# Ledger of designs, part 59: VH-VL binders against Cytochrome c oxidase assembly factor 8 (COA8)

Target 1, 167 residues: Cytochrome c oxidase assembly factor 8 (COA8), of Homo sapiens (Human) (q96il0)
Amino acid sequence: APERGAERRDTAPSGVSRFCPPRKSCHDWIGPPDKYSNLRPVHFYIPENESPLEQKLRKLRQETQEWNQQFWANQNLTFSKEKEEFIHSRLKTKGLGLRTESGQKATLNAEEMADFYKEFLSKNFQKHMYYNRDWYKRNFAITFFMGKVALERIWNKLKQKQKKRSN
Below, E stands for the ipSAE of ESMFold2; O stands for the ipSAE of OpenDDE; V2 stands for 0.75 times the mean of E and O plus 0.25 times the DockQ between their complexes.

## First folded at step 9 (VH-VL)

Design k24 (from k1 with heavy chain D30S; framework fv_ebronucimab)
Fold by ESMFold2-Fast, scan of step 9:
Structure k24 (fold): chain C 167 residues (1-167), chain A 121 residues (1-121), chain B 111 residues (1-111)
Amino acid sequence: as target 1 above (167 residues)
Amino acid sequence: EVQLVESGGGLVQPGRSLRLSCAASGFTFSDYAMNWVRQAPGKGLEWVSGISWDSGRISYADSVQGRFTISRDNGKNSLYLQMNSLRAEDTALYFCAKAPRFLYGSYFDIWGQGTMVTVSS
Amino acid sequence: QSELTQPRSVSGSPGQSVTISCTGTSSDVGSYNYVSWYQQHPGKAPKLLISEVSKRPSGVPDRFSGSKSGNTASLTISGLQAEDEADYYCSSYTSSSTYYVFGTGTDVTVL
């Protein structure tokens, strides 16, 4: 049977996973949004001559991404579940099921939903504060290591220049 | 009664494979993330692997990455751990543990009794 | 591998209070309110005592309490009883490749 209002779903090309970079990629690859976090993962390219400092930077970026993915995935799932529980609880209090006797779908008005959003934000305030604090700390650390990698590359460039024969 | 029951442990030689199972009862298994946590004799707890409610997200500790595979069968209320290329350092009591949410949570609210895996010659 | 530091042992007499510290870093205990505590009796599975720093699950007596200051979380057992003699582990969510980091464990002895 025809799918009325069905959304077209994009799929990765044959032989390429949604969570894996294309074969023989020479740069970082950005994947599709994660099912739970809605954030796009970055799959990091590893050069053959990666320095220990470059490896430390990459691992820090990967750890930060995993932390960020886990935080938002849990928050989004908690929000969705609590929203559903709130709606069902309010409908039960009104003596309404998911449908009325006439087959109507019961819904909550904007005022009732505003109460839920206010409560959810209030309940999660401290959690979001700690998230923001750690997010800033991580970005500072990443910027610091990016600076170190840049200095290492400048130093290596100078060494290469010094080794060149003057013809 | 909410419970988790592990099985499949035993004595195994280094380099071999072993498969652990965990049977869940008393709760809606498909609503929760599940985890494996191990404890070497006389040592502390170490998180091994986690799997989301729908198997859509899976993670491993660095010590087991590439050697162990976590899986679940929601129709059978069962969690599994396939352990390959076993090392002496994998000797431990393996616990099945439930997260409070759909993804591996901030804590484990329900634990099984554990199944002992001994890797030696 | 555990990364949170706990004292190896603490002891007290019945009716007294004992406190177990759990020291981490700004990437775990210092940044998140996701510290949990587990009690393990010999030959038994761990049991959740405290979640999210200070929340008690149903069935856990109110003499068990949790707190956090900076990079250190603490479990306090008031009115110490013989049945409290066990190993205690803290755990925290971490921003590393491992989702959980457990503490080194503390053996509580009731003298």
Scores: ipSAE 0.007, ipTM 0.541, lowest interface PAE 9.1, mean pLDDT 81

Design k25 (from k1 with heavy chain D30E; framework fv_ebronucimab)
Fold by ESMFold2-Fast, scan of step 9:
Structure k25 (fold): chain C 167 residues (1-167), chain A 121 residues (1-121), chain B 111 residues (1-111)
Amino acid sequence: as target 1 above (167 residues)
Amino acid sequence: EVQLVESGGGLVQPGRSLRLSCAASGFTFEDYAMNWVRQAPGKGLEWVSGISWDSGRISYADSVQGRFTISRDNGKNSLYLQMNSLRAEDTALYFCAKAPRFLYGSYFDIWGQGTMVTVSS
Amino acid sequence: QSELTQPRSVSGSPGQSVTISCTGTSSDVGSYNYVSWYQQHPGKAPKLLISEVSKRPSGVPDRFSGSKSGNTASLTISGLQAEDEADYYCSSYTSSSTYYVFGTGTDVTVL
């Protein structure tokens, strides 16, 4: 409301427009995708009158976000490195260099790359299954706490109405 | 002031049961995940079990799965480990350890002194 | 649960530097920056030395440093002192059916 959102910065030398985060806000703010995890971070607003329950919810959301960001950042890094290693290994097996005679990066065809994807998914199946289990458990806990916070706010409002009526 | 104190260890015969307790003081117990870590005499550390702040997430090492049960009582600032079907290989000093976060931590910032469990005939 | 691999022992003289490696898998050290290091003196409980790969708790000297590359984390002790003679354990959060795995442990001797 009062901040009118993020203030635009001048276009970067690369031709990309930029925006700064809101300078001050009474709301959570969602950032651009992280370079490594490709997930959008949430910057949490901390109200001056935050209840202990609201603090627990915020900390739980922050812990879950950090966990999620780390998992995907490392997963994406591992994927990229193993993909490059796979390409290098297969080219070496064929007796080919990493570069063509023209200096271009040597590539594998789609059928060969399908072998890598199948192996990667198979190798990481258990890890992804445990990640999904943990993600659902964390999301359930967050949803449960959101419900508790909502009930606390409703109860506090009802309590304030009672005080006004008894006056 | 911040302290974890384990108790309940002792000498037991194989196949018997034992219950360990850990009393916490000096911090808000209900806000943190808690863990049991053991160390056999002259050997290394082995994580045994962990429990989230609300008991909603519980996990066990493969070696104790189905035999041990972790639990907590936030009203009493206490952590427990019920150990059933004890084996000689369960002989170890059992440490209570605190994580810095609700669901789990990336590390254990506070440790107790441990309680010795000896399983022998 | 598989243990993280550490060298059995490392030794150095006062003032030297020693490094301890901690090698895991893509489901633990390789997946998260959740590696911690513990120092254990004989007859004592372990004490947190490094958290989250490289963060030092209050009171830990800056001569202790941590790092990670791929599936291997490392603890470096520079300016080695007699008080550093202890067992050192790494630990990592896992994305498996269990929470944590500890390293095999390293005995550091100051000669």
Scores: ipSAE 0.228, ipTM 0.696, lowest interface PAE 4.2, mean pLDDT 83

Design k26 (from k1 with heavy chain D31E; framework fv_ebronucimab)
Fold by ESMFold2-Fast, scan of step 9:
Structure k26 (fold): chain C 167 residues (1-167), chain A 121 residues (1-121), chain B 111 residues (1-111)
Amino acid sequence: as target 1 above (167 residues)
Amino acid sequence: EVQLVESGGGLVQPGRSLRLSCAASGFTFDEYAMNWVRQAPGKGLEWVSGISWDSGRISYADSVQGRFTISRDNGKNSLYLQMNSLRAEDTALYFCAKAPRFLYGSYFDIWGQGTMVTVSS
Amino acid sequence: QSELTQPRSVSGSPGQSVTISCTGTSSDVGSYNYVSWYQQHPGKAPKLLISEVSKRPSGVPDRFSGSKSGNTASLTISGLQAEDEADYYCSSYTSSSTYYVFGTGTDVTVL
């Protein structure tokens, strides 16, 4: 049982941390970094008069954020696990224990850790390429819809200006 | 209420073309990614193609790339699969399947009953 | 090549527990908590049984549970019943060219 149960982080079923926006917010806001992904989530403000197109853009951005948060949460978990396994394996090869004389976790020097980083990056190169491709496609879709929303707002502003002049 | 109904399957000779349709009802069609999944007689499920809510993102299984074209008409709540250069290996029951989101999702929450495509020499 | 690996068949007696594994790669099962399971009875369309590794949709009994460790997801059927005799497929989202990949399928037989 953990000592500080009341201070436990709360996460969504998808593995994204839960955070609360400022009350009475009238704009988007950025939360603290997620424990697992280390990415700052964006809470989207929902305007009272949100158009269907604006709603689609917001939902697209929310889906992309969830996908991105989940990828990095699992990536960081895998990195931490493999790093610990690597350190333990190398310490065992050297005939060293997992703890120092002071009771701290034993670690490898930067030169030794360079082997792990090279192996990890090489092993995950294909995965990161696919992630980047997917990320670019998602951002292209978001940018395209941001353009549509901007055009809609300009057009509505022009129509409203025209209506005010004719009345 | 919420349902998907496939049509357009049949017997076709190798090298010919066939177009499948899927009619959706009971949900806001233009808010979800749609997919085609096939199953050869006595075999397992194979994802064939997927399309985002706005047709902006389309993907195909390597086995059908360059031969099949997925499309949708959000005004008609319909999904299509144009199949060209058909092979005996394309013989399968073709399911229309809905994802729970615009661009991604690892699950298909609603499935049609499928339409049978038989490619015979 | 493109499929998640499942055992071809598992069997059990009524009241027993059976587990089906689903092994993928770091680009699918290992990267996302987007693993789903489908039950298919002969002559029927697949039915969503579990989504997002362990989430049960409405109407699915507590006897069905899902989990994931590394690149392997698992479906456990406890209190096995005659009506559980069916084919079971896992599926995962992937960042590769396919975006979605299905498992090879497992035939569950209730003896």
Scores: ipSAE 0.307, ipTM 0.719, lowest interface PAE 3.5, mean pLDDT 84

Design k27 (from k1 with heavy chain Y32W; framework fv_ebronucimab; at its last look DockQ between E and O 0.01; V2 from the best seeds 0.00; counts 0 for: pae E 12.9 > 2, placed apart)
Fold by OpenDDE, look of step 10:
Parts: structure tokens; sequence; C-alpha cells
Structure k27 (fold): chain C 167 residues (1-167), chain A 121 residues (1-121), chain B 111 residues (1-111)
């Protein structure tokens, strides 16, 4: 049975941003833009006494970040690939080589590239709609849990004040 | 398997209308340009019309301009050709043909078996 | 629409090489590298043999080759076989009025 060559899905390498915050940090850190997604990763601080709600919020933020990183890494890869394909196709249509006589990479003008952008946006319109929808859902959930954590912290502070007054 | 299946051909009188359909399977339909090519009995191939993957680019041969309308439904993996004001010279086998995404740089790598349109009094 | 000019017929013996010319203009073959060749057997749909002047798709034998010089594209069939008896059509992208133009077709006979 001939081994069906697994089409290597060009999975955008999950380039785990090697950004490591300082060990003694007590806050969230923002890393440099990821090379694939161009999004700045956030390294979330983990408190020693993290409440279950705080943990849930942190996990939700982390998952949402990973989701965003993956989406845009894949989108940028697709964009770059299709852009190159478009340029090559158009140059060939014109009977032009991929390189100029000076050895430079042949390029298309802005007007010619406008066609590519229009087509690319049209193709990805539905994908972007779903992304936006899911982005809002995730962010609403995060905001909701932020509110819960804030309330929990207020309540805990009030309880501590009452205990200090009773002693 | 990649397949194109044409339908909707038949016998019609001059001046009448006919709608051809092409059902695509075995590939991502919305990644490709689609075309109609016809062949009159005992004659050569003639390009009729083409449509880009997003329907953003449409073109027609001069012989059918203003009479024919190409369209596609990517949700149904279907290509259509609305033919109005049919003439005797429109008598041909009509092929559905797949082309690269960008209509302006094309070859036809997949063809249907064709559907016969006969325009006769 | 101006068709690309092909010879009406070409013949050869088994094992010989035959060449089919496809002559266009500066608006089609002369300006663009989007010449394709198709084989059509009687009662069958056309099959792509060559794209972009010289590219062979998968499943097309290497005995089929394409080239272009000026306004003329050529299909060469080396080692002619009985199954190569068919009609052959060239096609090109064109900037004039239509996007695509076909050749007049060539009947290839194996003697």
Amino acid sequence: as target 1 above (167 residues)
Amino acid sequence: EVQLVESGGGLVQPGRSLRLSCAASGFTFDDWAMNWVRQAPGKGLEWVSGISWDSGRISYADSVQGRFTISRDNGKNSLYLQMNSLRAEDTALYFCAKAPRFLYGSYFDIWGQGTMVTVSS
Amino acid sequence: QSELTQPRSVSGSPGQSVTISCTGTSSDVGSYNYVSWYQQHPGKAPKLLISEVSKRPSGVPDRFSGSKSGNTASLTISGLQAEDEADYYCSSYTSSSTYYVFGTGTDVTVL
C-alpha cells in the first residue's frame, strides 16, 4: 500500500515566544511582537495566593491570547503565501521574470497590488466575521470574570478590616 | 475525485433562454476560477465566459456579451450560465472548466463532460 | 474573435516526433507566458497537456513538451504512439476583448 504522503499542513510553527520575564516580577509582562502573528504576547503573573476565580480569569486570558496568536500567525502566513503567488502569476502574465535585469526582485505597482488586497479581503471576509464574533465573546467573558475577581477582592478586604477591629 | 458535471442542456428555439449548471466536487470550489467553454459540432473550442473565485471578476467572449450571464454559488459548489436570446450559432457542447484562482492567468486543468445545447427552429 | 493559427493536420509514424505550431499575435502568445495545450479524443472532453508554455501536469507523459518563440508556441510529441491520435488545441491568455483564445485545432494522425 503506497504510503499516502501526509500533506504536511504548514502549521505555522507555534513559536512559543521565548520571552521570559524576570523571576521576581509581581505583574504581567508584555513581550516583543511575535514574529508570526505580530502580536505582543503577555506573560501573566501568578500570585502565590491565587484564588480560584483569579486562576479562572488568568486561564481564560491565556487561552484567548493563544487563540489570537494562532489565528493571526496562520492569517499572516496565508497572506504572505497568496501575495507571493499573486505577484508571480502577474509577472508571468506580463512575460516578466521574477527578477529585473539588475537582479532585484521584480515587484508590482500599488494599483496592481490593490487587486490582490481586494480579493484577499473578500476571500477572508467570513473568516474575519467569525473571528470578530468570537473575539467579542471571549472578551466579554474575560470582562465578566474581571468583575467577579474585583468583587471578591473587595469582600476579602472588608473581612480583614472587620477582623482587625474586633481584635 | 475531482469532478465537474454539467447539466441543463437541451433543444431550444432561437430567441429563447436556457440555464446551464455545473456541479463541482472533490476540490475547494471557492479557491478556483471557473469557466465555460463550448464546442460546436465538428468545430474547435471556444471560450465563452469566466468568473473568479469570488465572482469579483467576470468576462465574456464578444460572441455572447450582453446575452449570457455567468454566476456561481460557492455554498452549493455550483457554476451557472444563463443564456438569453439564443441563436443557431450558440449550438454547441458546453463544458465547465476549472482554472487557477486568478482568471487573468489561466489554464483549464479540469473539464466536465459537457452538456449539449441545440438551438433550432 | 481571432483564433490562434494551428495547422489543420499533422501526421507521423509510430516512434517519430511531430510538432504542432500555434501562432498568435503580440496581444496573446507574443506577450504572455500563459499558453496551454489540450488533447481531445473523439467524444471526450479536452485534457490539459501543457500549461504556462512548458509545464506538464501530473500524469502527462514526458514525451509531450511545449515551447514558445516570439508569437509562436509549439507542442512537440516525441515517440508518437497510436493513442496520441487526437485533436490538439492551443490556448493563450489575451489582452484583447477576451481573456482566453483557443487555436483552430490540429488533427494528429498516426500512420
Scores: ipSAE 0.018, ipTM 0.632, lowest interface PAE 5.3, mean pLDDT 88
Fold by ESMFold2-Fast, scan of step 9:
Structure k27 (fold): chain C 167 residues (1-167), chain A 121 residues (1-121), chain B 111 residues (1-111)
Amino acid sequence: as target 1 above (167 residues)
Amino acid sequence: EVQLVESGGGLVQPGRSLRLSCAASGFTFDDWAMNWVRQAPGKGLEWVSGISWDSGRISYADSVQGRFTISRDNGKNSLYLQMNSLRAEDTALYFCAKAPRFLYGSYFDIWGQGTMVTVSS
Amino acid sequence: QSELTQPRSVSGSPGQSVTISCTGTSSDVGSYNYVSWYQQHPGKAPKLLISEVSKRPSGVPDRFSGSKSGNTASLTISGLQAEDEADYYCSSYTSSSTYYVFGTGTDVTVL
């Protein structure tokens, strides 16, 4: 079987392409872009002695990443679907077929596609506004828990120093 | 049509093992996350375990952590639950349920009919 | 174990509206917009009625609506029909020790 590096993409037995960490790591790993969201997934490192507070922070970060991935996967699918529908509608209006004489997919020029982008942005303005609001709320919560974890780590370091001094 | 069919339930003694299966049809199985949810007789619903589309993310309820193992075979359109060290309190109807690709615990849009697991001596 | 709190039962006559509350904490309903509602008829699997607090999947009548305020989510069934007689469960994502929690369930009786 060919040798593979830790950085390589893996193909699962089910025929699905997978991504693995570059090597066994004590840190978070960032993978290649997902086929639907076009965003890089984060694989979180889980310490063996993770505190309840550290677990809560990790779960908040994981949920935020999953929410972000799902939002953009849905948005990209909607964009692609509506783009195809727009192109097909415009081609029908012009009396043109869905394929060129060479058999390629028929496309619209940049000027006509600008109409679609304008409509799509306008239609999704409120949706993106709510997305930004939720993104800020999630990041404020994460920052709050990052602060709590930092304080916990400082407290633990102080306890460690005290125990070393008592020895 | 979209369908989930559970199997593998039965009567089992405490401390023994069972393996549940869920066969999916009518949709692209590997585009979706999957979950197991159980319901004890006359009781409410309890989430048991979830698995992402690629098996990269897996989680368990505290009550089953270390005893149950969720897995999937996308080539066979199948979800599994290996249940070890079974207890009387694991007695329930076990449902498999489909969830969004990245948010395997946000909601469950399609459910199977369930398979009954009875843990008794 | 921790569950989202629902009233045990709610009753109404055909054509009336009934509302079921689902009360959690700041670690679930209060923090996340992943509240779902499920309908379960006796001997049958649960059916998704509402996802993400207020979204209806295709095939669910607009008589079913969801909302959320603070730590409490609500399912409202307007124009109550005999076929709505069932058990109703809410569910939420949670940042606690587990990922998901269901409500205690509400039995809806149509008089």
Scores: ipSAE 0.326, ipTM 0.720, lowest interface PAE 2.7, mean pLDDT 85
Fold by ESMFold2, look of step 10:
Structure k27 (fold): chain C 167 residues (1-167), chain A 121 residues (1-121), chain B 111 residues (1-111)
Amino acid sequence: as target 1 above (167 residues)
Amino acid sequence: EVQLVESGGGLVQPGRSLRLSCAASGFTFDDWAMNWVRQAPGKGLEWVSGISWDSGRISYADSVQGRFTISRDNGKNSLYLQMNSLRAEDTALYFCAKAPRFLYGSYFDIWGQGTMVTVSS
Amino acid sequence: QSELTQPRSVSGSPGQSVTISCTGTSSDVGSYNYVSWYQQHPGKAPKLLISEVSKRPSGVPDRFSGSKSGNTASLTISGLQAEDEADYYCSSYTSSSTYYVFGTGTDVTVL
């Protein structure tokens, strides 16, 4: 939704230089929110004996994350710029200043802001439609490969049990 | 031929401003993200700023945040860097570099030859 | 402020292999397969050698190869030649402070 990007708080950690996950973890890790997209990146674990199928799944997940990060970073910046421009334009039309007497940024009521949200969605309809289509396609592909990896692991277990029983 | 040509460098006093330009030719400029990378004399490469194909995403290194402004004009196939409040530490050869459309996961496949900026009293 | 750590210099004899390390964090090299390597001869612009950890662009000799393990990426130059004497930089996307960071640079000397 359009409200997500423009209204997210600063995500940069105060006083720290970087995220510090447990050393040599055997699991994927979720990092702090990216300051531009507000999405938490996953830090993917790469096992030593990763099969070709497992590698393909991991790379698909990594590439999907990067695609998603870039889309929302771009939309958040666009949303913020267009929201401020809309507010300034409407305040100017009403003959009002950009600041209240208390020094706070002047804003518009909920009905007026609803006009902005509708206009933003209309301007970006095609882009968001393709994003949603591509998101579902990517998510379906990831789920499909997860199933294939699960079957591969089951077959490997069955082969190992067959060897034990032959003894 | 694919080319990036930087201009606008020179000698300037601390606290003053310069505007760098990068003219692109030989490729569809608005398909690509663009970046500035600098190299102080005898030092390593430092990424300065990047801008997506549509100017929808802009990022700056901490060392230049709030002082430099990256922009592009896709109609003129040009990238710009407005450098305000220049410091002696900004003295460097400034390269223009082409990257894939989105900034994330980028690599810099085409580089200009650079324009020298010297900030000295 | 995540600068990628490279050795200051490496050296090798012609025909040998040298490997340059590029150590980052889980916020950059460890999480993303968008590590790139650049070669820079004196007075020249950097040249892309490797993108996406291990991909060679057209025109780059196959004696250049890249790999990654954990938070460390590596560039290997097999069959070292005199023309390989140059500075080498890694670069990675990072989500922690900026979009991109370069490594500290490595001066490769051919003995």
Scores: ipSAE 0.000, ipTM 0.466, lowest interface PAE 12.9, mean pLDDT 80
ESMFold2 (binder alone), look of step 10: mean pLDDT 90; pTM 0.925

Design k28 (from k1 with light chain S95D; framework fv_ebronucimab)
Fold by ESMFold2-Fast, scan of step 9:
Structure k28 (fold): chain C 167 residues (1-167), chain A 121 residues (1-121), chain B 111 residues (1-111)
Amino acid sequence: as target 1 above (167 residues)
Amino acid sequence: EVQLVESGGGLVQPGRSLRLSCAASGFTFDDYAMNWVRQAPGKGLEWVSGISWDSGRISYADSVQGRFTISRDNGKNSLYLQMNSLRAEDTALYFCAKAPRFLYGSYFDIWGQGTMVTVSS
Amino acid sequence: QSELTQPRSVSGSPGQSVTISCTGTSSDVGSYNYVSWYQQHPGKAPKLLISEVSKRPSGVPDRFSGSKSGNTASLTISGLQAEDEADYYCSSYTDSSTYYVFGTGTDVTVL
């Protein structure tokens, strides 16, 4: 029976949570959604004989993951902060308190919140367009290096097959 | 010892060309994006150009676009800036600066001492 | 040129706190958590003080702190010391065709 991974829910330097693969696993693993970015991190397996090309591909994928995690963590933080500021501003204008009599946070109805959502989407439209552009470029680069790694692996397998045939 | 050393600066006439070099040591050069940042005498910092670890992504400030070319030689741990059609406004101390990641990213963690370029008739 | 606005100068006495503002737009400071701060002493190269709005690299004293609200990032120097007398520059990632913009710079004088 396969062994379970040693440790889970450890944070990386970039703030991404970690999920360790089961023992004797030779595969990359997908973890649970990050609390801040709401994206699932990939935990990369590092083989003992990793080639320089495989290392470059892994580092490019890790860097792209960190970039993606930071973008969405920032986006979510900005959304939450501006939403609270908008609600507080509107409640102050109406002369209402920030809490209900039961201690719950006071909220605005859907019609009132529509103004905030429309404004937020409009001012962030260019930002999301540039994010999509960069995401496309990053995925293109990753695909290119994946192709190079695949060719290297095919070549290594052919070398192994030739050694077996020479016996 | 992590170090960046710029060279190639000097006095040059307007309209001519100059090539700057930056020699890196003490870190794995081809794992990081590299940048050029300049500072005119008594003025502030201006980002000039950046290049990713593999030369796959390159960008320039509008003021130098079409005139300057950034390049790198990972085998020699060196960064270059080819400056063409130089103007008096290009007079500045030129710094080599390292990003902490493969793409020119959010900040510069290591800086060189700079090399002075003076464009004057 | 620079796209982020900083005050030209700020002054303080030893032990005092000073704050430097860095104002941009929704295309840089307002939308991204990628603001950095650099300290430059006369005749020397800039040194990284703060990255990603509030993170200090190793070797930077904790009296230097960063924050951000809306389109404005701030660097606060508490317990001001004579050695803090320098020029300070903010920088931000931008979603335009260029990747970086620097601030106009602030001269900190310790009286």
Scores: ipSAE 0.008, ipTM 0.533, lowest interface PAE 10.6, mean pLDDT 80

Design k29 (from k1 with light chain S95Y; framework fv_ebronucimab)
Fold by ESMFold2-Fast, scan of step 9:
Structure k29 (fold): chain C 167 residues (1-167), chain A 121 residues (1-121), chain B 111 residues (1-111)
Amino acid sequence: as target 1 above (167 residues)
Amino acid sequence: EVQLVESGGGLVQPGRSLRLSCAASGFTFDDYAMNWVRQAPGKGLEWVSGISWDSGRISYADSVQGRFTISRDNGKNSLYLQMNSLRAEDTALYFCAKAPRFLYGSYFDIWGQGTMVTVSS
Amino acid sequence: QSELTQPRSVSGSPGQSVTISCTGTSSDVGSYNYVSWYQQHPGKAPKLLISEVSKRPSGVPDRFSGSKSGNTASLTISGLQAEDEADYYCSSYTYSSTYYVFGTGTDVTVL
C-alpha cells in the first residue's frame, strides 16, 4: 500500500541516520564526518526510563541534526555541480579541451575561479542568512529543553534523597 | 493504514470564522510535521500553513498571515486551522498534508481528501 | 506571491515520452534541492510522485523521473499510459516570501 511505503521512505543522502556504533554503547556515539555534509553525526542513546521531556529533547536534537545534515549535503553538492559547470563553460569559451596533456581534468587557476566564488557567495547569501537564523533558533530551543531536563533530574534526585532519609 | 481525514468545511459569510480539523491515523502523529494546502475550484495548489511536530515552529502564507491560526493536539492525533476574517478569495478545498519526519518544509507524502470551504453571501 | 511556472498543458500518445518544465527563481528551485512533483486525478487529492528533485517514493514506477538545471526542474514521463492523464504540480521549498511554493500546474492529455 502507498501508506506503508511512506513509513519506509526515510533516506538521508549519506545514510546519516543508519550508521552504527563500532561497539556496544550506553551513551551517545559520535560518528565519522559524512561524505556529503562533512558533519559528524550523533547516534542518540535511548534509555529505558526516558521521560516525556527527555524524549522531546532527543527528538528536537535528532530533527535539528537531520535538517543540518540535509542542508549541508545539498549545499556541498550544489557547489560542486555549479563549479564543474562553470569550469566547463569557461574552457569551452576559451576553445580548450576538458583534459590536459597528462590526461587529468583541465582546471582554471585561482584568479579565474575568483569570479565563480564571488557569484556563488552572492547567489547564496540570503539562503545562508536564513540557515544561520534557523540554526540559532534551533540551538536556543535545544538549550532551553536541556535546562528543563536538568531541573527535572535534580528534582527527581532530591525526591529520592528525601525518601531515603525518611527510612 | 495511514490516513488523514479533514472536517469542518461549509458555507460561511465574508468576515465570519470557521475551524477545520484533520484526524490522523496509522502513524505516530507526534513524529511528523503537518501542513494545510488549499485549492480554489478549477485552480492550482496553494500552501497555507505548516506546524512542526512539537508546535515549536509555525509558518503561514502571506495571504493568510494574521487571519489563520494552525495548531495541533498530539494526544488526539489532530491538526486544526482556525480561519478568521474570511474573504471570498479563501473559497477552496482545504487539504491536510503530512511532511516527512520532523522536516515540515520539504514535501508532503500523505494527503487527506479535503474539506470544502465556500465564502459567499 | 510567487508561483513556479509550468506549461498549461502537454500531450502525447501511449508509449511516448513527455516532459513538464517547472521554472522558479534563485530563491527556490535555483537554491534548494527540495523540488517535488504531485499527480492529481480529477476529484482526487494530490499524490506525491517525486521528492528531492529525482527521488521516487515506494510504488512509483521508474518511468517517472525528475531532474533540475539552474532555475528549472523537469518531470519526464516515459512509456506514457492512459492512466497518466492528470494534472501535475511541481513545488519547491523557499525562504523568500512564502515558506513553500507550488507550480501553476500542467494538464497532461494522453491522445
Scores: ipSAE 0.201, ipTM 0.696, lowest interface PAE 4.5, mean pLDDT 83

